# Ledger of designs, part 4: VH-VL binders against Methylated protein MJ0556

Target 1, 173 residues: Methylated protein MJ0556, of Methanocaldococcus jannaschii (q57976)
Amino acid sequence: SKFVKLHLVRTLNKYKELQKIRVKDVMISGDVIITTPEKTIKEIFDEMIKHNISGMPVVDDRGVMIGFITLREIRKYMTSHPYLNVGEVMLKNPPYTTADEDIITAFEKMIESNKKLDQLPVINTKYPEKILGKLEGIIFMEDIIKLLYENIIKELKTLVSFYNHNTEIKIKY

## First folded at step 17 (VH-VL; from u4 with heavy chain T28K)

Design w1
Fold by ESMFold2, look of step 18:
Structure w1 (fold): chain C 173 residues (1-173), chain A 122 residues (1-122), chain B 107 residues (1-107)
Amino acid sequence: as target 1 above (173 residues)
Amino acid sequence: EVQLVESGGGLVKPGGSLRLSCAASGFKFSWAYMHWVRQAPGKGLEWVGHIKSKDEGGTTDYAAPVKGRFTISRDDSKNTLYLQMNSLKTEDTAVYYCTRGYWQEYGDFDYWGQGTLVTVSS
Amino acid sequence: SYELTQPLSVSVALGQTARITCSGDNIGDKYVHWYQQKPGQAPVLVIYQDSERPKGIPERFSGSNSGNTATLTISRAQAGDEADYYCQAWYSSTDVVFGGGTKLTVL
C-alpha cells in the first residue's frame, strides 16, 4: 500500500542519514577514563564501579594506546588474583574504530560475537593491524543504540503496527 | 629509573664468537620488546634485531647482514637480554647498544644503554 | 633494501631555526622517530610518532612528516643542540631503518 511504501522510504532515508554520522560526532573525546598497565585489577575494578563503566583504554606513561581492559577480564581474576597487573590481562589487540568511521560500522564491530564489547577505543593509527597510535576518544554502544532507536526503531514500530492492524497477522520484533 | 647496561664487548678475531649481555632495571622487563642496535666507528646507527615479549610469542627478527650468525635471547628471571654473535666479520666491529621497544614492534626506542665495543680484527 | 636519506650536515646560526630532513619512499605512511646523539653518548629520543615530544625535550624541538619527507625542526638553536641527528622508521617487522645521520653545527 501507499502507506507502507511511504514509511519504508522514510525508514531508508533515516538509515541513510545515520550512515553520514561519524564516530567523532558521537564519541567522548575529553576526560576519557584511562588506566595504565602497572595498576592492579582491584584498583581498576574500584575505578570502574566509581565511574559506572565496564571498560578502559590502557595507555603507557606517554599516553600511547597499548591495550584495553574490560569487566570480563577482571571477573576472571578478581577472586583469585586481585593484585594482578592490568598489563598481564589486558586485550592487546582489541577491536577499535577511528574518528572518521561511520557509527554503523563501529556498532557492527561492537557486536562481534567473540568479544561482545559495549564500547570501542577511537584510535588514530598509521598501522591498521596494530593499535599503535593516539587515543582520540571512546564510543559507547548505548549512544549508538539511542540514535538507532530514535531514527530507525520508531519508524519500524509504526510500520509493524500498521501491518498488524491491516492484515490481522502479528509480527513480533 | 629505567637503566640498561651492556657488557661482554672486546677484541675477537674474524670467525670468532662473543656473547653480549644487557642488564635491565626500572621496568617490567618481561613486558618489553628488546632490541640491539649497533654503530660502527664513525658511522651511523644500524638495527641488528629484536626479541618480542614472551606473551607475544618471544620470537626474534634480525637484519639481513647478521641473520644466521647472531642469536638474540632473553632470561626474564634475570632481567637480562643476550646477543650471541658467531662467525664474526671485521664489518661487525661496532658499539652495540641495548634498547627498549617496550610494548610492540613499529615503535620508537625510548631507552638506550651506553653501549659495549666489539672489535673484530686480525 | 629501504633507505632513509638525510643531509650529511646542517649549519644554523645561534638563535635561528634548523631543519633536518629525512627522505624515504612514502615515509608519510610510517611513523618517524628522531634521535639526538652527542659525542661519546648514547642516542636520546627527541621526537616519536612524527611529532610527539617525550618528557624533558624542549618545545623548540618539533617534527612533521608527509609525502616522502619527514622534518625535524629546532627553533632558537642553542650551542647545546650541536649533535648528530638520526631519523628512524619501520618499513616491516624486519626492516627497521635509520637515516644516515645529520651533523648539526651551531655557529
Scores: ipSAE 0.589, ipTM 0.813, lowest interface PAE 1.8, mean pLDDT 88
Fold by OpenDDE, look of step 18:
Structure w1 (fold): chain C 173 residues (1-173), chain A 122 residues (1-122), chain B 107 residues (1-107)
Amino acid sequence: as target 1 above (173 residues)
Amino acid sequence: EVQLVESGGGLVKPGGSLRLSCAASGFKFSWAYMHWVRQAPGKGLEWVGHIKSKDEGGTTDYAAPVKGRFTISRDDSKNTLYLQMNSLKTEDTAVYYCTRGYWQEYGDFDYWGQGTLVTVSS
Amino acid sequence: SYELTQPLSVSVALGQTARITCSGDNIGDKYVHWYQQKPGQAPVLVIYQDSERPKGIPERFSGSNSGNTATLTISRAQAGDEADYYCQAWYSSTDVVFGGGTKLTVL
């Protein structure tokens, strides 16, 4: 139908537009909550609870990201060794993104990661293929999902609604 | 304060062997990338090789001129870096520096020892 | 093997600005580090990652890197700046590479 064709084209166009959005357009910069490797996991746990975050970059004295610590790693040791240093528990090879990477690619990195991160550190480096660089920001999966929802999912809902109304076969949500 | 102190240098004949040591302090040695760099008298700096941290596999790599003859190792319990030099040649004559690498392979050398002189002569 | 090329010597008048170059193929795509070495002493890191200064290094020292040339700039040159300077980078095929070194003379 003309309706379906129109909305399909719109969806495709919206997707193409999303591919033009870069991480730097969505990331949080300047107010990133970070930690250092010398802090204890107990201290970091309290910080995460306070700020309602599930992870934070670990940076050194040069402001370079040297790791990433999540609640998952903290939970493994919090009960038995609450005074372990963050540097001992952190992910040493976390997934990361750069400012110029598109948000869809960043999102794919998050979902494909075995680390199950809901956020990615944004680093500045001449060697994007190698880990560790200056921390520029952090991008949250939630923010990307919001964009996907507003631009793609809503359009799909419209299509599905139309389809269910006009066909005997209904798609169940 | 970070300190690196080399030792073990001296005079050796061609074909001989020598083992250098580097005592490290002031930082978590077990996490550090460590390198050897040498400097022949009146010449420039030359990279010899590196050893990664245990967490990174503890692997080593060497410059072509010393590959197969030199071996880098570490004892994290003693905070000590080693350079075993076998089949020494006259062109191996140099001051040998122990240095800490920052980051990975593409990093800088932020701390250096005072160096130890190795002289290979008949 | 990859090589980094430096001038053998550079002279600068006291209080003036010295520039030491380090040339290499597409060196601008790499991080370049700089070391100062005075006679009878070990090298000292003065610039890392093209333009960053370690703690304790005066602001007179600066670095840049673009294209095929990295440059160490020493402003307001002092007598104490007289030394050998080495650039350094990493190449995947040859690992760590140093430039040949530049002798800086302060006149």
Scores: ipSAE 0.647, ipTM 0.864, lowest interface PAE 1.0, mean pLDDT 91

## First folded at step 18 (VH-VL)

Design x3 (from w1 with heavy chain Y102H)
Fold by ESMFold2, look of step 20:
Order: sequence, then C-alpha cells, then structure tokens
Structure x3 (fold): chain C 173 residues (1-173), chain A 122 residues (1-122), chain B 107 residues (1-107)
Amino acid sequence: as target 1 above (173 residues)
Amino acid sequence: EVQLVESGGGLVKPGGSLRLSCAASGFKFSWAYMHWVRQAPGKGLEWVGHIKSKDEGGTTDYAAPVKGRFTISRDDSKNTLYLQMNSLKTEDTAVYYCTRGHWQEYGDFDYWGQGTLVTVSS
Amino acid sequence: SYELTQPLSVSVALGQTARITCSGDNIGDKYVHWYQQKPGQAPVLVIYQDSERPKGIPERFSGSNSGNTATLTISRAQAGDEADYYCQAWYSSTDVVFGGGTKLTVL
C-alpha cells in the first residue's frame, strides 16, 4: 500500500541519517571516569560500584591511554588477590574507536570483538596499531542502541502497527 | 619522585667491554619500557636501544651501530637497567643516559638520568 | 634511514618569540617530542606528542607539526631558555631519530 511504501522510505532515510553520525556526536567527553595503573583492583571495584559502571580507561598521570579494565578482569582476582594493581591485570590492547568513526562501525566493534565490551575508549593516535594517544572520550553501547531504537525500530513498529490494524495477521517486531 | 642514576662509565681501550647500570626509583620499574640514549662529546643525542617490560616479553631492540655488540637487560627485583657493551670502538665514546619510555613503544622520554661517561681510547 | 634536520642556531631577543624547526620526511604523520638541554645537564622533555606540555613546563612553550616540518615555539623568551633543543620522533620500532640540535641564544 501507499502508506506502507511511505513508511519504508522514511525508515530508509532515517537509516541513511544514522550512517552520518560520528562517535564524537554521541561520546561522553567531560568527566570520564578513569583510573591509573597504581590503583588496586579492590579500589576500582569500589569505584565501579559507586558509579554503577563496568569498565574504566587506564591512563598515566598525563592522561595518555595505557590500557582498559573491566569487571571481567577484576572478577578473576578479587577473591584471591584483591590488592593487585590495575597495571598488572588491565587490557593493554583493548578495542577502541576514534572521534570521526561512524557509530555503526563503533557498535560493530563492541559486539564482534572477542572482548565483547559495552563501551569503547575514544582515542586520537597517529599509530593505529597502538592505543598511544590522548583519551578523548568514551562511547557507550546504550547510547547507540537508543539512537537505533528511536530512529529505526520505532519507525518499524509504527509500520507493523499499521499492518496489524488493517489485517488480522499479527506481526511482532 | 622519579630518579634514574647511571654508573659504570670509565676509560676503556678499543675492543674492550664495560657494563653500565641504571638504578631506578619512584615508579613501578617492572611496568616501564627503558631506554639507553647516548651523546658523543659536543654532538647530539642518539638512541641506543630499549628493553620492554617483562609482561611484554622483556625483548630488546637496538640501533644499527650497536646491534650485536651491546646487550640491554633488566633486573626488576633490583629496579636496575643494564647496558653490556662489548667490542667497543672509539665511536662509542659518549655520555650514556638511561631514560624512561613509558608503558609501550613510540612514546616520549620523560625522565632522564644525569648520564655516565664512557671513553674509548687507546 | 631517516634524518631530522634542525638549524644549527637560532637567536631571539629577550621577550620575543623564538621558533625552532625540525624537518623530516613525512614528519607530520609522526608524533614529535622536544627536549631542552642546558650545558652539563641531562635533557628535559618540554613538548610531547607534537603540542602537549608536561607538568611544570611554562605555557609559553608550544609546538606544532604538519607536513614535513615540526616547530617548537617559545614565546616571551627568557634568559633561562638559552639551551640546546632536540626534536625526536619514531619512524619504526628501531628507528628512533633525534634532530641534530639547535642552540638557542637569548640576546
């Protein structure tokens, strides 16, 4: 029907607009919760609970990225060695993204990596095989999912609702 | 306070050997990449080589003029970096600095020792 | 192998701006670090990653890097800035290159 074709075109146009959105448009760049390699895993576990977060960039005293640590690394050692330093257990080669990368590619890095992260550090580096560079921000999977829902899934739900209203066949989305 | 103190320099004849030491304090030595940089009298700075942290394999890389003659090692229990220099040439005459290269390659050198002089002369 | 070329000397009047260049093949794709060395002393890092200042370095020190040239800029030059200055970059894991050095004279 004409209504269905119109809403499909609108959905495709919204997807086209999502492909233009860059990490810098969505990332958190101020007050990123970070840690240092000298902290203990006990200390950062307490900080993660306090802030309700599951991962932190690890930086040196100048803010240069040196690693990333999550609850996954902490859980391996918390019962036996709660006072190990972050620098001993952190991921030294974590997945990362850049400010100019599109959010779809960043989302794919989150779900397809063997580390399966719900967030990525955003760094600027001249050495793409290294994380050496300044931390510019952090991007969360939740914020990307919200954009996908509001711009794609919500429109598709409208289309399915229209179809169900005009037919007896129920379609779930 | 980060400190790096070199020792072991002196006068040696061509073909001889010396071992330099660098005592480190004020930071977690075992996590750092450590480097040697030298400066011939009246000349500029020249990179000699580095050693990676133990968890990166503790491997070494060297500048071409010293490869095969110099060996960098570390003793993390003593917070000490070493440079074993063999088959010394007059061109190796320089002040030798140890310096910290952060936690990975491609970084700057943020702390330097005062240097130790090696003179290779007949 | 790679070379970084610096002028042998640069002079600046007290209170004026000095610029020290570091030229190298495609240096704008590398991070450039700058070191100050006073007579009889070890080098001191003054700029890292092209334009960042370590803690304790005055804001009058700044850096830039594009194309084939990196530049260290010292605004409001003081007598204490008189020193040798070296640029440095990594071209590979075994090609750590220093410039030849520039003697800055404050007049």
Scores: ipSAE 0.560, ipTM 0.798, lowest interface PAE 1.8, mean pLDDT 88
Fold by OpenDDE, look of step 18:
Structure x3 (fold): chain C 173 residues (1-173), chain A 122 residues (1-122), chain B 107 residues (1-107)
Amino acid sequence: as target 1 above (173 residues)
Amino acid sequence: EVQLVESGGGLVKPGGSLRLSCAASGFKFSWAYMHWVRQAPGKGLEWVGHIKSKDEGGTTDYAAPVKGRFTISRDDSKNTLYLQMNSLKTEDTAVYYCTRGHWQEYGDFDYWGQGTLVTVSS
Amino acid sequence: SYELTQPLSVSVALGQTARITCSGDNIGDKYVHWYQQKPGQAPVLVIYQDSERPKGIPERFSGSNSGNTATLTISRAQAGDEADYYCQAWYSSTDVVFGGGTKLTVL
């Protein structure tokens, strides 16, 4: 039907537009919660609870990211060794993104990661294959999902609604 | 305060052996990438090799001129870095510096010792 | 083998700006670090990651890196800036590489 065709084209166009959105357009840069390797996992745990986050970039005294600590990693040691330093528990080669990467790629990195991250640190680095870049921000999976929902999922709901309505009418008659 | 103090330098004959030590303090030594850099008299700086932290596997790498002859090791319990030099050559004559690397192999050297002189001569 | 090339010497008048170059193939794609060494002393890090200053290093020291050339800039040169300066980078095939060093003379 003309209706289905129109909405399909709209969905495709919306997807293409999403591919143009860069991480820098969605990331948080001013209020990133960070930690240092010298802090204890107990301290970081309390901070994560306080801010309702599940991970933090670990930075050195230069503001360069040297790792990433997750609530999952903390939980492994919190009961037995609450005073371990973050530097001993952190991910030393965490997934990350850059400001100019598209949000779909960033989202895919989160999903494909075996670390089950709901956020990615945004770094500026000349070595894209290595960390130790300056931390520029953080991007949350939730923010990407919201964009996906507003642009793609809503359109799909419309299509499904139309399909169901037509199917019901056909069944009744 | 970060401090690195080299020791063990001296006079040795060609073909001889010498072991240098570097005592570290003022930072978490076990987390640090450590390097040796040497400087021949009146010449420039030359990288000798590095050793990674235990958490990073404690692996070592060396410059081509010293590979197979020099061995870098560390004792984290003593906060000490070592350089075992075997089959020494006259061209190995230099001040040897212990230096701390910045987390990764492509990082900078932010702290240096004062160096220890090794002279290889017949 | 990868090499970093520096001029042997650079001269600068007191209060003027000195520029020391470090050349290498596509060096702009790498982080370059700079060290100052005075006679009889160990090297001191003055610039890291192209343009960052360690704590305690004066703002007169700055760095840039693009194309095939990294540059250490020393503004308002002082007598105490007279020293040898070395650039340094990392190459995956040859590990750590230093430039040949530049002697800076303050006139």
Scores: ipSAE 0.699, ipTM 0.874, lowest interface PAE 1.0, mean pLDDT 92

Design x4 (from w1 with heavy chain K54R)
Fold by OpenDDE, fold request of step 21:
Structure x4 (fold): chain C 173 residues (1-173), chain A 122 residues (1-122), chain B 107 residues (1-107)
Amino acid sequence: as target 1 above (173 residues)
Amino acid sequence: EVQLVESGGGLVKPGGSLRLSCAASGFKFSWAYMHWVRQAPGKGLEWVGHIKSRDEGGTTDYAAPVKGRFTISRDDSKNTLYLQMNSLKTEDTAVYYCTRGYWQEYGDFDYWGQGTLVTVSS
Amino acid sequence: SYELTQPLSVSVALGQTARITCSGDNIGDKYVHWYQQKPGQAPVLVIYQDSERPKGIPERFSGSNSGNTATLTISRAQAGDEADYYCQAWYSSTDVVFGGGTKLTVL
């Protein structure tokens, strides 16, 4: 079908275009909720609840990210050790991205981390292989998913709809 | 306040051995990426080697001139960094500084001890 | 072996601006750190990651890094700025290199 072919090509092109979108175009640079390693799990938990977030970067005195704390990590210790320092339980080598990385790669990092992160810290660094740089933003998985939905999933929905319609017609006639 | 205090320096003959210590305080030593840097009299700074935190594997590496002769170790329970120097040479004469590396590789050395003098002479 | 090259000495008049260079292959792709060392004292970090100042370091100290040259700039030079200055970079994950050092004289 010409229609199917056209929409497949469009889908592929849209995917390629998404790969051109950089983290800096989607990330939030302001209002990043961060914590420090000296805070307690309880304090961080309360903050997460207050802001309805499931994780936050841990930064040092230089504003450099030194870890990432998630609700998952907090849950492990919250009941038994609510006053543990964040630095003791945080992910010390969390996944991260840079401003110039494409959003698909960033998304893959979040998925592959197996940490169920809904956000990824954006680090300003000359060494993308190391967590050495200031936190400059956060990119949320939801924002990437929205882009995926608007550009890819909707096209697929159209294709599926067309396919089903034609299949039904073929069955009837 | 972060403090690093080197000790163990002194006079030693070529071929001899010496062990330097660096007592750390004011920070969580067990998390620290530590380095040794030396400075020959009237000369510049020279990196000697490093030891990563245990969380990072506690791995060590050394500058070519000291590789195979020097060993860096740490005792986190004592907040102490060590430099075991064997088969010392006259060119090893220097003030030896212990330094704290910031974060991991490619970071700066944000704190330095006052150094301890090692003199290798016949 | 990798090498960072610094001028042996730089002179600056009191109140003027001093610039100390550190040259190395593709050093602009690396973080360069700067240390100040006064006679008989341990080095002190004055600039990290090319252009960042540690707490307590005056704003007169600044740094830049591009291409093959990193530069430490000391504006409004004071007598107390007279010291040796060393640049530092990593050429590998396990190879730290210092420049030869520059003696800054304040006239």
Scores: ipSAE 0.629, ipTM 0.866, lowest interface PAE 0.9, mean pLDDT 92
Fold by OpenDDE, fold request of step 21:
Structure x4 (fold): chain C 173 residues (1-173), chain A 122 residues (1-122), chain B 107 residues (1-107)
Amino acid sequence: as target 1 above (173 residues)
Amino acid sequence: EVQLVESGGGLVKPGGSLRLSCAASGFKFSWAYMHWVRQAPGKGLEWVGHIKSRDEGGTTDYAAPVKGRFTISRDDSKNTLYLQMNSLKTEDTAVYYCTRGYWQEYGDFDYWGQGTLVTVSS
Amino acid sequence: SYELTQPLSVSVALGQTARITCSGDNIGDKYVHWYQQKPGQAPVLVIYQDSERPKGIPERFSGSNSGNTATLTISRAQAGDEADYYCQAWYSSTDVVFGGGTKLTVL
């Protein structure tokens, strides 16, 4: 079908275009909520609730990320040890991305991290293999998903609709 | 306040051995990436070697001139860094500094001790 | 072996700007750190990661790094700036290299 071919090509092109979108085009850089290792998990818990976030980077006095604290980790200790330092509970080798990385790769990192992160720290570094540069932003999974939805999923919906109405093949949602 | 204090320097004959110590305080030593740097009299700085934190495997590496002769180790329970120097040569004569590496590889050395002088002479 | 090349000496008049260069192959792709060492003292970090200043280091100290040359710039030079300056970079994950050092004289 000419229609199917056209929309398939469109979908593929849209995917390729998504691969051209860099993290820096989607990340938030101005209002990154961060913490320090000296704060207590109770303080951080309250802050997460206040800002409706599930995690935040832990940075040192240079603005370099030294860890990542998640609500999941906090919950393990919040009741029994509310005054533990963030530095003792944080993820010490968190996943991260860079501004020039494409959003698909960043998305894959989030999924494969096994840490159930909904955000990824963006590090400005000359050494992408190391967390050495300053934290310069956060990219949220939701923002990437929105792009995927607007560009890929909607196109697929169009294809599904076509098949359901014009062929004997029925695609179930 | 971060402090690094080297000790153990002195006069030793060629072929001899010497062990330097670096007492650390004011920071979580067990998390620290530590280095030794030396400076021959009237010369520049020369990297000697490093030891990573236990969490990073505690691995060591050395500059070519000292490889096979020097050994870096650490005792986290004592907040102490060591440099075991064997088969010493006259060219090993230098002030030896212990330094704290910032974060990981490729980082700077943000704190230095005052150094301890090692003189290798017949 | 990799080398970082610095001039042996640089002179600057009081209140003027001094520039100390550190040359190395593709050094612009690396972080360069700078240390100040006064006679009889241990080195002190004055610039890290090309252009960042540690706390307590005056704004007169700045750094840049591009191409094959990193530069430490000391503006409004003071007598107390007279010292040896060393650049430092990593050429591998286990290979730290220092420049030969530059003696800065304040006239």
Scores: ipSAE 0.631, ipTM 0.871, lowest interface PAE 0.9, mean pLDDT 93
Fold by OpenDDE, fold request of step 21:
Structure x4 (fold): chain C 173 residues (1-173), chain A 122 residues (1-122), chain B 107 residues (1-107)
Amino acid sequence: as target 1 above (173 residues)
Amino acid sequence: EVQLVESGGGLVKPGGSLRLSCAASGFKFSWAYMHWVRQAPGKGLEWVGHIKSRDEGGTTDYAAPVKGRFTISRDDSKNTLYLQMNSLKTEDTAVYYCTRGYWQEYGDFDYWGQGTLVTVSS
Amino acid sequence: SYELTQPLSVSVALGQTARITCSGDNIGDKYVHWYQQKPGQAPVLVIYQDSERPKGIPERFSGSNSGNTATLTISRAQAGDEADYYCQAWYSSTDVVFGGGTKLTVL
């Protein structure tokens, strides 16, 4: 029907528009909670609880991200080795994104990382395939999901409603 | 303090072999991306090769002039980097530097040893 | 083969500004690192990633990189700055290239 066609096109257009949104448009910059490899697991745990975060970038003296520490890693070692250095526990090659990468790609990186990350560090680098630049921000999955919800999911709900009310095909969740 | 100390240099005849060592201290060597760079007398710097950390696969690569003749290896338990040089040529005469690469590929070499002289002469 | 081209020599008067160039194809798309080498000594990193200074390197040292040319700038040149300077870049993940080096003379 004309209605279905219209809404499909709208959905596709909205998806394309989302692909135009860059990480830099959504990320948090300037006030990223970071740690250093010399900190202890216990210290980092307290910091994560204090700020209600599940992970944070580990940076060196150049401000370059050298790893990422998560609550999962902390949980693994907290009981047995609470004074272990973050550098010994951190993910050494964590997923990351760049400011100019689109948010859909960033989202895909999060879900494909198998690390259950809810955030990605944003790195400023001439080599997007390498972690050589300074940490310049962090993007949260929640912020991307909100955009997906507002632009894609709502449109799909409209389509589902149409089918349920106007056709014999019932779409149920 | 980061320190790199090369050793093993000396005089060798063409076709001969020599093994250089680099003793590292002041940092976690097992995490380090390490390189060899050489400098012929009165000439510029020339990259020889690298070895990645074990966590990165411990892979090696070499410059074309030394490929097939030189081998880089490491012993993390001893914090030591090695350069095995076989089938040496007169043009291999140089000061050989051990250097630490910063992070990964495309990074700088932030620390250098004082070098060890290798002279290949008949 | 990839090549980085530097002038053989640059002269600067004491207290003046020296500029050492490093030319290469699309070098502006790459990180360029700079090393200082004094006679009988090992190279010392003075600029990394085009324009960043390692700890302990004076602010007089700066770097830029665009197009086909990277430049090391040494302001307020001192006698101690007399040395050979080398630029370095990666043309691939396995191709490390050094410039030919520039001898800086402080007059």
Scores: ipSAE 0.640, ipTM 0.870, lowest interface PAE 0.9, mean pLDDT 93
Fold by ESMFold2, fold request of step 21:
Structure x4 (fold): chain C 173 residues (1-173), chain A 122 residues (1-122), chain B 107 residues (1-107)
Amino acid sequence: as target 1 above (173 residues)
Amino acid sequence: EVQLVESGGGLVKPGGSLRLSCAASGFKFSWAYMHWVRQAPGKGLEWVGHIKSRDEGGTTDYAAPVKGRFTISRDDSKNTLYLQMNSLKTEDTAVYYCTRGYWQEYGDFDYWGQGTLVTVSS
Amino acid sequence: SYELTQPLSVSVALGQTARITCSGDNIGDKYVHWYQQKPGQAPVLVIYQDSERPKGIPERFSGSNSGNTATLTISRAQAGDEADYYCQAWYSSTDVVFGGGTKLTVL
């Protein structure tokens, strides 16, 4: 029907609009919780629990991005070697995004990585094959999911509501 | 307090060999990328090569003029960087500095030793 | 093969601003690092990643990098700033390039 076709077009248009939203429009840029390579995995485990976070950028003494560490890396060593330094176990080539990248591409990096990351560091770097650069922020998967819900799922629910009102067949969602 | 101290410089004839050492302290040496940079008398700085950190395999890269003649190695138990120079030429005459690139390639050199002079002449 | 070109010398009056250039093909796509070397001494890092100052380097040192030119700027020049200055960039993992150096004279 014309209503169904109109809402499918509107849903596609919302997806195209999401492709225009950049990481910098969604990221957390202040008060990013970071760590250093000299800290122990026990110390940062306690900080992760305290702040309810599952990952941290690792920076050097000048604030330059040098790695990333998650609960996954910590969990591997906490029982046997809880006092290893972050520098021994951190990811030295983590997935990352940039401020000008669109949020759909950033989301794909999160779900396609072999680490299944729920966040990415946002880095300003001149070397896209390296993490050498300025940490600009953190983008969280949950903030992207919220935008997907607001812009796509709402339109689909509207379509289902219209369909249920005008047909014998009911769609559950 | 980061310190880098070079040693082993001296006079050597063309075709000869010399081994330089760099004693490091004040940082976790095994985490660091380490470099050699040289400076001929009255001339500018020239990169010689580097060695990666232990956990990244400790692999080396060299500038073209020295590739095949110079070998960089490290002994993390002694916090020492080495430069083995073979088949020396008069154009290798320079002060040789060790310097730290610390975490990764493409970065700056944040600490330098005072250098050791190598003179190659007949 | 890659070259970074610096002027051989730059003069600046005491208290004025000095600018030292470093020219190279698309150097604006690279991070440029700057080193100060006084006679008989080892180089000292003064600017990294184009414009960042290490701890202990005065705020009057600054840097910029765009297009084919990076610039080290020293405002309120002091007699102690008289030195050789080198720019440096990586063009590959085996092409670490220094500029030829610039002697800064404070008049």
Scores: ipSAE 0.612, ipTM 0.813, lowest interface PAE 1.7, mean pLDDT 89

